# Designs tried in a protein design chat: VH-VL binders against q9h9l3. Part 68

Target 1, 176 residues: q9h9l3
Amino acid sequence: PRKMVAIDCEMVGTGPKGHVSSLARCSIVNYNGDVLYDEYILPPCHIVDYRTRWSGIRKQHMVNATPFKIARGQILKILTGKIVVGHAIHNDFKALQYFHPKSLTRDTSHIPPLNRKADCPENATMSLKHLTKKLLNRDIQVGKSGHSSVEDAQATMELYKLVEVEWEEHLARNPP
Short names: E, the ipSAE of ESMFold2; O, the ipSAE of OpenDDE; V2, 0.75 times the mean of E and O plus 0.25 times the DockQ between their complexes.

## First folded at step 3 (VH-VL)

Design Fb13 (framework fv_fezakinumab; at its last look DockQ between E and O 0.04; V2 from the best seeds 0.00; counts 0 for: pae O 13.2 > 2, placed apart)
Fold by ESMFold2-Fast, scan of step 3:
Structure Fb13 (fold): chain C 176 residues (1-176), chain A 120 residues (1-120), chain B 111 residues (1-111)
Amino acid sequence: as target 1 above (176 residues)
Amino acid sequence: QVQLVQSGAEVKKPGASVKVSCKASGYTFTDYYMHWVRQAPGQGLEWVGWINPDSGGTFYAQKFRGRVTMTRDTSISTAYMELSRLRSDDTAVYYCARGDWSYGYEFDLWGRGTLVTVSS
Amino acid sequence: QAVLTQPPSVSGAPGQRVTISCTGSSSNIGAGYDVHWYQQLPGTAPKLLIYDNSNRPSGVPDRFSGSKSGTSASLAITGLQAEDEADYYCQSYDSSLSAWVFGGGTQLTVL
C-alpha cells in the first residue's frame, strides 16, 4: 500500500478587492493524525483581506511566516508519491500551484459512500463541518478564532478512514 | 462557441520582444489555466508555461525563465505571452491552450497558433 | 531531447492496426500522472485525442484507444484511414520539473 496523508490549507485574499485566494497556512497529517507539517506561509503578494473569521490568519502570523516558494518546496516533498486526502482538495492544490496525480487524490467532498453514510444526497458537495458533525459527532470550525487547518486535516483523514476500504475497492474497479 | 483566438503572425529582429495574445470565448475564462506551447518548424511540441487567469499567478519552464512574461486581462478574457531578447531559434508557432487545474491536466482546447519569425 | 520517448515514425495500410509507444520515467508516468494524446494534422493545431490514459473526447472515433502500464503508455489505432495521417504526441506532467512534458512525436504514414 502507498502511504497516505491529509492536507488542509488556509487562504487569505490578495489582488483587486482581495478576491484572489493566496496560501497563508498549510497543515499535513499522517494516517494516524500526527502533524507532519504546519506552517504559516507568506504570500508573494500584498494581503488585502486576511479573511480571519474563516482562515484564522492575522497580521501577526505573517511576521516570521515561511515565504511561499520555500514552503511550497517543503510541502511538495511531503506530498509527492503519497495518497493525499483533502476536502475540496483542488482548492488547496490550486493555492499551492501544484498538480497531484488524480489516481493518488482523495476528495472527501466527492465520495458518494461518505455522503450516503451521512444521510446526504450522494452527489451533493457537503461541507467538512457538516460531515464531521454527522459522522464523527465532533464540532469543528467553532468560534471566532477562525478555522484550525490542523483540526480540519485530522477530521478529513478520519472521515476518509470511514469509507477507505469501500472506496479504494471502487477505485480499483473504476479507475479515475 | 468555445474557442481561443490568437493574434496574427509576427516578424522580429534578434534582440526584440514579441507579445502574442489569446482571446477566450464560450466559457468562464477564470475557470481554466492558460498554457503556452511552442513548435519550431518541423519540430515537436515544447511547453513554455502557464498562467492562472483568476489569480494572475504564473509558472514558466526553466528554459524560458527571465525571458517570458505571461499576463491576462479578465475584462476581455485575453491572455498574453511576451518573449524578450529574441533569438533566431525562437522562430516557432506559439499556441495557447486551455487546461483544467483540478483533476484534468490535459489541454482540451487550442488556439490556431501564432507564427513568430525571428530573422535578421 | 523530449522527456517522453516516442518512435519517430510508424506506418500501416488502410484497415490495419498500429500502436505508438510513449516511454516515461518515475517522475512522470511512473509517478502516477495520466497520459494524454494529441493528433496534429498537417498545418493545424494539435487536437486532444485521448485524455487520462484511455478516455475519448466527444467526436473521437472508437478506433482510437489508449492504455498505460508502469512508466509507459500506448496509443492504438485500428481500421486505419487515409485521414489518420498525422503527427501524434503523448503528454504527461513531470513532478521533478513541475512542468508539462511531451513526447518527441510520431509521424503516422498511411500507405
Scores: ipSAE 0.556, ipTM 0.841, lowest interface PAE 1.9, mean pLDDT 91
Fold by OpenDDE, second read of step 4:
Structure Fb13 (fold): chain C 176 residues (1-176), chain A 120 residues (1-120), chain B 111 residues (1-111)
Amino acid sequence: as target 1 above (176 residues)
Amino acid sequence: QVQLVQSGAEVKKPGASVKVSCKASGYTFTDYYMHWVRQAPGQGLEWVGWINPDSGGTFYAQKFRGRVTMTRDTSISTAYMELSRLRSDDTAVYYCARGDWSYGYEFDLWGRGTLVTVSS
Amino acid sequence: QAVLTQPPSVSGAPGQRVTISCTGSSSNIGAGYDVHWYQQLPGTAPKLLIYDNSNRPSGVPDRFSGSKSGTSASLAITGLQAEDEADYYCQSYDSSLSAWVFGGGTQLTVL
């Protein structure tokens, strides 16, 4: 089987009134939860809103941040050919301005068996925080200091592993 | 109806610029990348670049960098491709094509194409 | 000089099975990127025929099928019909070029 990685990105607000979501941090972990990538990323545009309470990003993190173009290249190199697991991963790919093969993408926010296991509606979009607490008995995204993309990526991978066999079989019969 | 409507044919001299438009309807314009693909007469398909209609971000094929500019007007769900310093080998039908935000490097919706002829 | 290699032409009689190959490299198909196929009827824009190697969009007959293995992909058409006469293009993504890439196209003639 192909190697799996989990990705989580943090975004800040750029553009008019900070409504544009720009990549500011990206974390990638392997199947075992080992960190393969974790970098602060400098958006190409001026940051209007750090969204710190959600992103955990502060001004100080941008001082030596990796320019977006460089970071994107590094990240894409890691993701190429791998099954990429994420939660609401469309946001991450959107921020990366990158397309990953659908057949190699796993979004834990859209896996009915995962929701079922957590006693949630199968077609509902549940938060990573909720699923992690319910299924892994772990608290993530605690406090008001923002998220840890490494922690979130690790949690995402662990959640997927709970339904991996069932879901992979489903996908094989019902390709996206 | 979901469709992409492109501007009409253009005839240009070498060295000039051309700007082709592509108006989207029947879907949320900002939910999909807009790609541009061209096809020279009797030749194959060649990817030019894409624009993110939401952010305005662009990515161009290396061959066209420095000559192509992609823009959009979200208020009228229209994407634009401008190609400058035109050469005879730029003569082609230029297509706009829709791609998914996250996964979509397949193009599931195409315009009818705009013929751009470059001749002295 | 397309990045993906296709035969320039294939032909078949009505009712026959034809296949169109698409050969890539380690930086595109071999890197795990999916292959898509387009049908282009004479004088028209390309139409998505197969996506993600083997999936058919709505409206595409099941006599069209796609597969991928290694660095290559293949489009198969069974029960060939006159209306299948068209140009067919494979597409993928090339990480080395950071670009969407197409095959050179294959002209299918129905005899």
Scores: ipSAE 0.000, ipTM 0.546, lowest interface PAE 12.9, mean pLDDT 91
Fold by ESMFold2, look of step 5:
Structure Fb13 (fold): chain C 176 residues (1-176), chain A 120 residues (1-120), chain B 111 residues (1-111)
Amino acid sequence: as target 1 above (176 residues)
Amino acid sequence: QVQLVQSGAEVKKPGASVKVSCKASGYTFTDYYMHWVRQAPGQGLEWVGWINPDSGGTFYAQKFRGRVTMTRDTSISTAYMELSRLRSDDTAVYYCARGDWSYGYEFDLWGRGTLVTVSS
Amino acid sequence: QAVLTQPPSVSGAPGQRVTISCTGSSSNIGAGYDVHWYQQLPGTAPKLLIYDNSNRPSGVPDRFSGSKSGTSASLAITGLQAEDEADYYCQSYDSSLSAWVFGGGTQLTVL
């Protein structure tokens, strides 16, 4: 079977009025939750809003951050050929300017068996924090200092493991 | 009505530049990548590059790097492709096409094309 | 050369079945990227015919079908009709080039 990784990213505001989401941190973990990549990333555009309350990104993190182009190259080498798990993962791929095969992508925000296990309607979109609390009995994204992309990637992998056998079998019978 | 409306045909001399426009209607312009694809007379389809209308980020096929610039104006839902230092073999119909950025890579909406003729 | 290889032409009589092959490599179809097919009638823009290997958009007749296996894909047209005379292109994504790639196109002639 293909190797599996989980990814999570933190974004800052760039562009007019700080409304564009630009990558400022990326964390990748393996199946066991070991960290394969965790870097602060300097966007190519001026940062208008660090969004620290949610992103955990502060100005000091950017001083020696890896430039976006270099970080993107490193991240894509890790993701290529692997099953990539994320939560609302299309936002992470968009921030990376990256296109991963649909058949190798797993989005915990769109897995009906996971919602059923959480006693939620299959079409409801639940936050990572909510699913993690309900299904793993853990609180993530705690406090006012922002999210940790390492913590979030690890939680995402653990959530996927809860439905992995069922969902992989479903996908094998029902190719995208 | 969901559509892409392109600017009219252009006739250029070798060495000149051309800028083709593509106006999106009936959908949220910034939710989809915009691709440019060209087709020389009697030839196949050739991908030129994409622009992310939300961020302004671009990526160009190797063949066109250094000669193509893709831009957009989100206030009028319009994408642009500018090709410089034109040669006679740049004569082609240039299409814009919408690409799904969520999970698929298919081009589900195409403009009618803009004929660019480069004649010496 | 096109990254994806298609036969330059195919032909068939009305009512017959034809197939159009699309051969890629380990960096595109073989890497798991889906194949999409476009029909281009003379003098018109391409139109999406098959997406994600085998799915038909609304309005595409069920006599068009697609499949993918290994590094190759195939478009099948059954019950061939005169209106099917067109150029057909396969398309995928290539990870080594970071690029959308098309086949060279196949000209279908209905005899």
Scores: ipSAE 0.244, ipTM 0.750, lowest interface PAE 5.2, mean pLDDT 90
ESMFold2 (binder alone), look of step 5: mean pLDDT 93; pTM 0.950
OpenDDE, look of step 5: ipSAE 0.000; ipTM 0.537

Design Fb14 (framework fv_fezakinumab)
Fold by OpenDDE, second read of step 4:
Structure Fb14 (fold): chain C 176 residues (1-176), chain A 120 residues (1-120), chain B 111 residues (1-111)
Amino acid sequence: as target 1 above (176 residues)
Amino acid sequence: QVQLVQSGAEVKKPGASVKVSCKASGYTFTDYYMHWVRQAPGQGLEWVGWINPDSGGTFYAQKFRGRVTMTRDTSISTAYMELSRLRSDDTAVYYCARGDFSYGYEFDLWGRGTLVTVSS
Amino acid sequence: QAVLTQPPSVSGAPGQRVTISCTGSSSNIGAGYDVHWYQQLPGTAPKLLIYDNSNRPSGVPDRFSGSKSGTSASLAITGLQAEDEADYYCQSYDSSLSAWVFGGGTQLTVL
């Protein structure tokens, strides 16, 4: 069986009025929740909005942050050849400027059995926070300090594990 | 079908104003920036500005500030670009183009363009 | 003159490989802003061809590829076909101008 990792990224605002999202932190955990990667990342562009209330990123985190180009290389090395689990993972991949093969991608925001298990509409996009609370009875992203990408990645992996067998069978019958 | 439908061709005199519309369909209008790009006959592409259909916020290229006004009507998923004090060198095909809301970079959906001709 | 520099024209025979360069500066491509490419067939609106330096939207053949290095980007077309005859534009963002910027465009002729 292929190795599985979960990824979660935090973005800050760059560009005009800070509306452009740029990668500022990336966390990757393995199947057991062990942290494989967790780095603050320095965007190549000037940060206009740290989006701290959501991202948890502060200016001080950027002082010794890993330059984007370097971080990207490190992250891609980890992801290559693996099944990558994430929540709304298209955002993470876009921020990384890397699009993992669809056949090896698992997006917990688009898994109908997962929503069903949480008594949510199957075709609705539910937040990671909501699913985690509903299915894992765990509170994440609490407080005003912003998200913890490690915590979010771990939660994402745990959620996927709840429907892994069913979903993998589905994908086998219906390859993307 | 996901598409942008623009208003018809316009002919204006120098000094006049023109307002071009762009109606979005097939997607959530407020989830994407709406950019405007123009192309003079036989020339390249030139970015004019963008509007955030959700907030109404705008950002214009320096060249057009003071002459361009971008607005939107969310009730009919329509964006507008008005250009005033028209000059002959404003003659161009004006495109509306959808841009990612989070990243705002690439324009993945384009209207067919609206020809605006400015001549005395 | 465009902020990003492209050759005004390139040509190739069917089946050949052609490349279109896009040269920027430290305030755009060199500043780390992504490069996108558009194809504009005669008499039509531009179409997104490559986004985020090297990604292809759905429907774009894999014979189109993009790359970025330093202050420049490049579009490569392999297995050139007659229908590839069009104008190609690179795009990025320039922080000094606070604007999205395009290359001057490259007219590709298929011989």
Scores: ipSAE 0.005, ipTM 0.565, lowest interface PAE 10.4, mean pLDDT 91
Fold by ESMFold2-Fast, scan of step 3:
Structure Fb14 (fold): chain C 176 residues (1-176), chain A 120 residues (1-120), chain B 111 residues (1-111)
Amino acid sequence: as target 1 above (176 residues)
Amino acid sequence: QVQLVQSGAEVKKPGASVKVSCKASGYTFTDYYMHWVRQAPGQGLEWVGWINPDSGGTFYAQKFRGRVTMTRDTSISTAYMELSRLRSDDTAVYYCARGDFSYGYEFDLWGRGTLVTVSS
Amino acid sequence: QAVLTQPPSVSGAPGQRVTISCTGSSSNIGAGYDVHWYQQLPGTAPKLLIYDNSNRPSGVPDRFSGSKSGTSASLAITGLQAEDEADYYCQSYDSSLSAWVFGGGTQLTVL
């Protein structure tokens, strides 16, 4: 069987008016929620907007941050060949400039059985915070100091585990 | 109608630079990545790199790093590929092609190609 | 040398079946990446023929079909017609190169 990991990334604003999302932190956890990777990452471009309310990133975190090229190499070594779980995960892959096989990708924002369990429309894109509260009775992303990508990755893995058996059986019968 | 229109043929001397344009129409330019692919006369297809027109972010095949630069102008829905320090073996038809970011998405729309000839 | 291996040529008569193979490795097709096929008629740009292993774009006849197994893929053309004479390219993504990769191309001759 293939190993499974969950990922969550934090992005800062670069480029004109800070509208480009650039990777500034990445957390990866294993199936049990143990941290495999958690680093602040220095974008190659000038940071215009730290987006601190959401990202939790401050200028101080960039002082000893791992340069993007090095961090990307480390992250890809962990992800390659594994089932990767995330929430709205294509945003994370875009920030990493990485293409993961569709058959090995699990996006908890697009799993109909998960929305069904949360009493949400199957085709709606629900936030990680909402699904975690509904299904795990846990509040994440609390306060005004930004999100924890470790907490988000752990919650994402726990959410996936609620539907894992059903969804893996569905995918085996209906390959993406 | 959905199409990619490329600039006309170019003839360059070794050591020069060439800049090829690709104008998109009939779809939202920033919703798709733009790939560049080349084909030397009588040879196969070779991927050069991509640009995300929304962010301006780029990724190049290793053999072209340091010589290729991809840019775009969202106001006119046009992508550009500039190749510098040209060699005779850079003679090829250069295609632009659109694709989605997520792997598994094909190049579903192609420009007609721009012939770049490098000769003394 | 292309990353994916295709036979340089195949031939058949009208009405016959031909198959074009595409052989990869553990870093591309073997890693689970999908295979896409392009048809290039003489003097034209490539055109998408098959995507995600076996799917046909609108307008592509069902005479064209694709399959994938292990580290290899194949394109089958049934009921061969004169207008099918073209070069055919397979394509996938290679994780070790972080690049889209193509086969060397197969020239189909309709006799």
Scores: ipSAE 0.427, ipTM 0.804, lowest interface PAE 2.7, mean pLDDT 91

Design Fb15 (framework fv_fezakinumab)
Fold by OpenDDE, second read of step 4:
Structure Fb15 (fold): chain C 176 residues (1-176), chain A 120 residues (1-120), chain B 111 residues (1-111)
Amino acid sequence: as target 1 above (176 residues)
Amino acid sequence: QVQLVQSGAEVKKPGASVKVSCKASGYTFTDYWMHWVRQAPGQGLEWVGWINPDSGGTFYAQKFRGRVTMTRDTSISTAYMELSRLRSDDTAVYYCARGDYSYGYEFDLWGRGTLVTVSS
Amino acid sequence: QAVLTQPPSVSGAPGQRVTISCTGSSSNIGAGYDVHWYQQLPGTAPKLLIYDNSNRPSGVPDRFSGSKSGTSASLAITGLQAEDEADYYCQSYDSSLSAWVFGGGTQLTVL
């Protein structure tokens, strides 16, 4: 089977009134939760809103941040050929200005068996925080300091592993 | 009806610039990337670049970097491709094509194309 | 010169089966990127025919099928009909180029 990685990105606000979501941190972990990539990333445009309460990003993190174009290249190199697991992963891909093959993408926010296991409506979009608490008995995204993309990526991978066999079989029968 | 409507044919001299428009209708313009693909007469398809209508972010094929500029006007759901310093080998039909915003890189919707002729 | 290699032409009689190959490399098809196929009728814009290797959009007959293996992909057309006469292009993504790439195109003639 193909190697799996989990990805989580943090975004800051750029553009007019900070409405544009720009990549500011990206974390990638392997199947075992080992960190393969974790970098702060400098957006090409001026940051208007750090969104710290959610992103955990502060000004100090941008001082030596990796320029977006360089970071994007590094990240894409890691993702190439792998099954990429994420939560609401479309947001991460938007921020990266990259898309991964559909057949190699796994979004834990759209896996009915995972929701069922958590006693949630199968077609509902549940938060990573909620699923992690319910299924892994773990608290993530605690406090007001913002999210940890590494922690979130690890949690995402662990959640997927709970339904991996069932979901992979489903996908094999029902390709996207 | 879901469709992409492109601007009319253009005739340009070498060294000039051309700007082709592509108006989207029938779907949310900002939910899909807009790609540009060209086809020289009797030749195959060549990817030029893409724009994210939501953010305005762009990425161009290496061959066109420095000469192509892609923009959009979200208020009228229109994407633009401008190609400068035109030369004869830029003569082609230029297509706008819709691509999935998040996962897919297939182009599921195409404009009818805009013929750009570059001749002295 | 295209990144993906296709035969320039194929032909078949009505009712026959034809296949069009698309050969890539380790940086595109071989890297796990899916292959898409487009049909371009004479004087028209390309139309999505197959996406993600083997899926058909709505409206595409089941006599069209796609497959992928290793660094190559293939489009198969069964029950060939006169209206199938067109150019066919494969497409993928190349990580080394960070670009969408097309095959050179295959002209299908129905005899």
Scores: ipSAE 0.000, ipTM 0.548, lowest interface PAE 13.0, mean pLDDT 91
Fold by ESMFold2-Fast, scan of step 3:
Structure Fb15 (fold): chain C 176 residues (1-176), chain A 120 residues (1-120), chain B 111 residues (1-111)
Amino acid sequence: as target 1 above (176 residues)
Amino acid sequence: QVQLVQSGAEVKKPGASVKVSCKASGYTFTDYWMHWVRQAPGQGLEWVGWINPDSGGTFYAQKFRGRVTMTRDTSISTAYMELSRLRSDDTAVYYCARGDYSYGYEFDLWGRGTLVTVSS
Amino acid sequence: QAVLTQPPSVSGAPGQRVTISCTGSSSNIGAGYDVHWYQQLPGTAPKLLIYDNSNRPSGVPDRFSGSKSGTSASLAITGLQAEDEADYYCQSYDSSLSAWVFGGGTQLTVL
């Protein structure tokens, strides 16, 4: 039996003109939506752009933030050997500098049955906000103060549960 | 055309350093990771490390840590691998190869290789 | 030592079928990481032949196929041709090493 978790990360801009995305917060929830990990993370490079409108990260959040190297070790310990659910999850793995097995990865931005339930084209990449509103009748990422990665991770797990049986059966017959 | 063009063959003495270049064209340089793989004469493929051209972040195989340095110049879409304190057993063809870090882990595009010969 | 194990050589006559095995462990293929295969013709760079266990890039004939089960993978070549004479390498990712790993390579001789 494989345990399942959902992850959502927030990134800030580092490097020249803030163009590099660096991990600044990570939230991980279990199958029932309980928080397993939620920490602000201090990038090893100078933050040029907090991207606060989307990330919700402000300078004050960095004061007690966990250094990247330590946070990465903690996060990878939780993810290893588990089915990991996320939305556009490749961005989260890239920020973590982590390669998770594709057979244990579930990306709710690329699950055709989920789009079908939302009356969206099966091959389109729909936002987490849209799918959550359409399928769970819930508004997330509301306002101009940035996203909650806990809220996003919880919504992502709930979305996956809507298609879990169908999609796991599909993957068993058609391995990625 | 999508291609990786590597610098020419090098002959070095033990203890010297070598710097191999890999120029990308036909795609967005910062969208893919660049891997380096070597092959000693008559031997198999050995992974050396990767660089993320967007961030400049690197990771090296344990065997090469302390001797290898990977860099890139985004203005000319070129990646570099420098290997220092060369030994005779570093004689190999060194390849750069493109990897997709968005779910794909295969190396779908390879340079033609750069032969580095280390001899006294 | 190579992290993934392949037979050092395999041979067949034109028109025959050959298979090349690739055996890993719980930290790579057994952990769920996909297996990729590369063909290296004499004097050339490796070329991606199969990716994600069983998928073919554009231009690769359907005579080449891949499969994966447990901690092992296989490359099958049907209808052998003289042009298939090459070295074949399997590749995966190893979580304990945080590294891409290759098999030792298999030399295919077409008799």
Scores: ipSAE 0.414, ipTM 0.793, lowest interface PAE 2.7, mean pLDDT 91

Design Fb16 (framework fv_fezakinumab)
Fold by ESMFold2-Fast, scan of step 3:
Structure Fb16 (fold): chain C 176 residues (1-176), chain A 120 residues (1-120), chain B 111 residues (1-111)
Amino acid sequence: as target 1 above (176 residues)
Amino acid sequence: QVQLVQSGAEVKKPGASVKVSCKASGYTFTDYYMHWVRQAPGQGLEWVGWINPDSGGTFYAQKFRGRVTMTRDTSISTAYMELSRLRSDDTAVYYCARGDYSYGYWFDLWGRGTLVTVSS
Amino acid sequence: QAVLTQPPSVSGAPGQRVTISCTGSSSNIGAGYDVHWYQQLPGTAPKLLIYDNSNRPSGVPDRFSGSKSGTSASLAITGLQAEDEADYYCQSYDSSLSAWVFGGGTQLTVL
């Protein structure tokens, strides 16, 4: 067992004009890509915009979804004390209303060696879809029926593994 | 300019409620968490809680749960902290402070503070 | 009670070096949470002095530096000046409390 997991969340629009991003699904995978958690989550506020094209979430998924407070407790129990990998992971943590230590956080949208391997500028923020296609020769987030947070979490872990040795060495010498 | 402007000093009797405001300017109000921190005369800093101005979500320190309520009004970029059932030991300067949730958890911008005095 | 432990006071003469310690536990600094430092001049609001263990905001002179090791952090002030006389607070996040936590504060007196 390894103390590293990858997370990806799907958000729906709540609040005025559906502007607020509220957690509606969370997937967590272990180092090998095995699913540790994958639940639809019921926001405490009224859903204005399902954002189905991107989130993959529909009204039917909310019928038996886990209430936010319960889901948050389950998720935090899995994340606490572990290295957590994600892509633009601050959005996931914001939706979870959770503050994970920066020293245990790995954001594949902000790892310069990963961008270098993809022939992208080191300081650019590249999409998960682009990096996965370029470095893993795999298409994710295909079609118009929404994304799979399981697929995204698995791709994120695989991307991190490409630079893990180099990046962990960098972080040991240059703690965040 | 980037600043947090707080409401003026308040004098309240025990058992009353007080509502302190904090108006943000010079930045996008919904991009940062708003924290509340208090300091009793001659004492140290004590964290009260935070509000996410984007979602309206809140989290309060255990000591204040049941007595504190944080709200915001995005149309005027203003955050509020209401403390009820006031006691004399709630006498303190109450600060609002801006915090980042993404890659840091420090408070980089502070209001000047609002003195709340609780006495008969 | 303060969750992070600081000495209540420290003193030094102009030009000297002083250090202020901040001791935490396994649920905060020991859990990997970063330490931030604030300077509070008499009658004013606290101001961010050091963030993420060792980084300075623009405008903070390099005489101020921070470090973190294990469950503790330190603020070092070199070349002490009279205007450094203030209260200094460390801050971190505590995972068991899900709360921001402060040290009790250290009053620096420049002799």
Scores: ipSAE 0.216, ipTM 0.726, lowest interface PAE 4.8, mean pLDDT 90

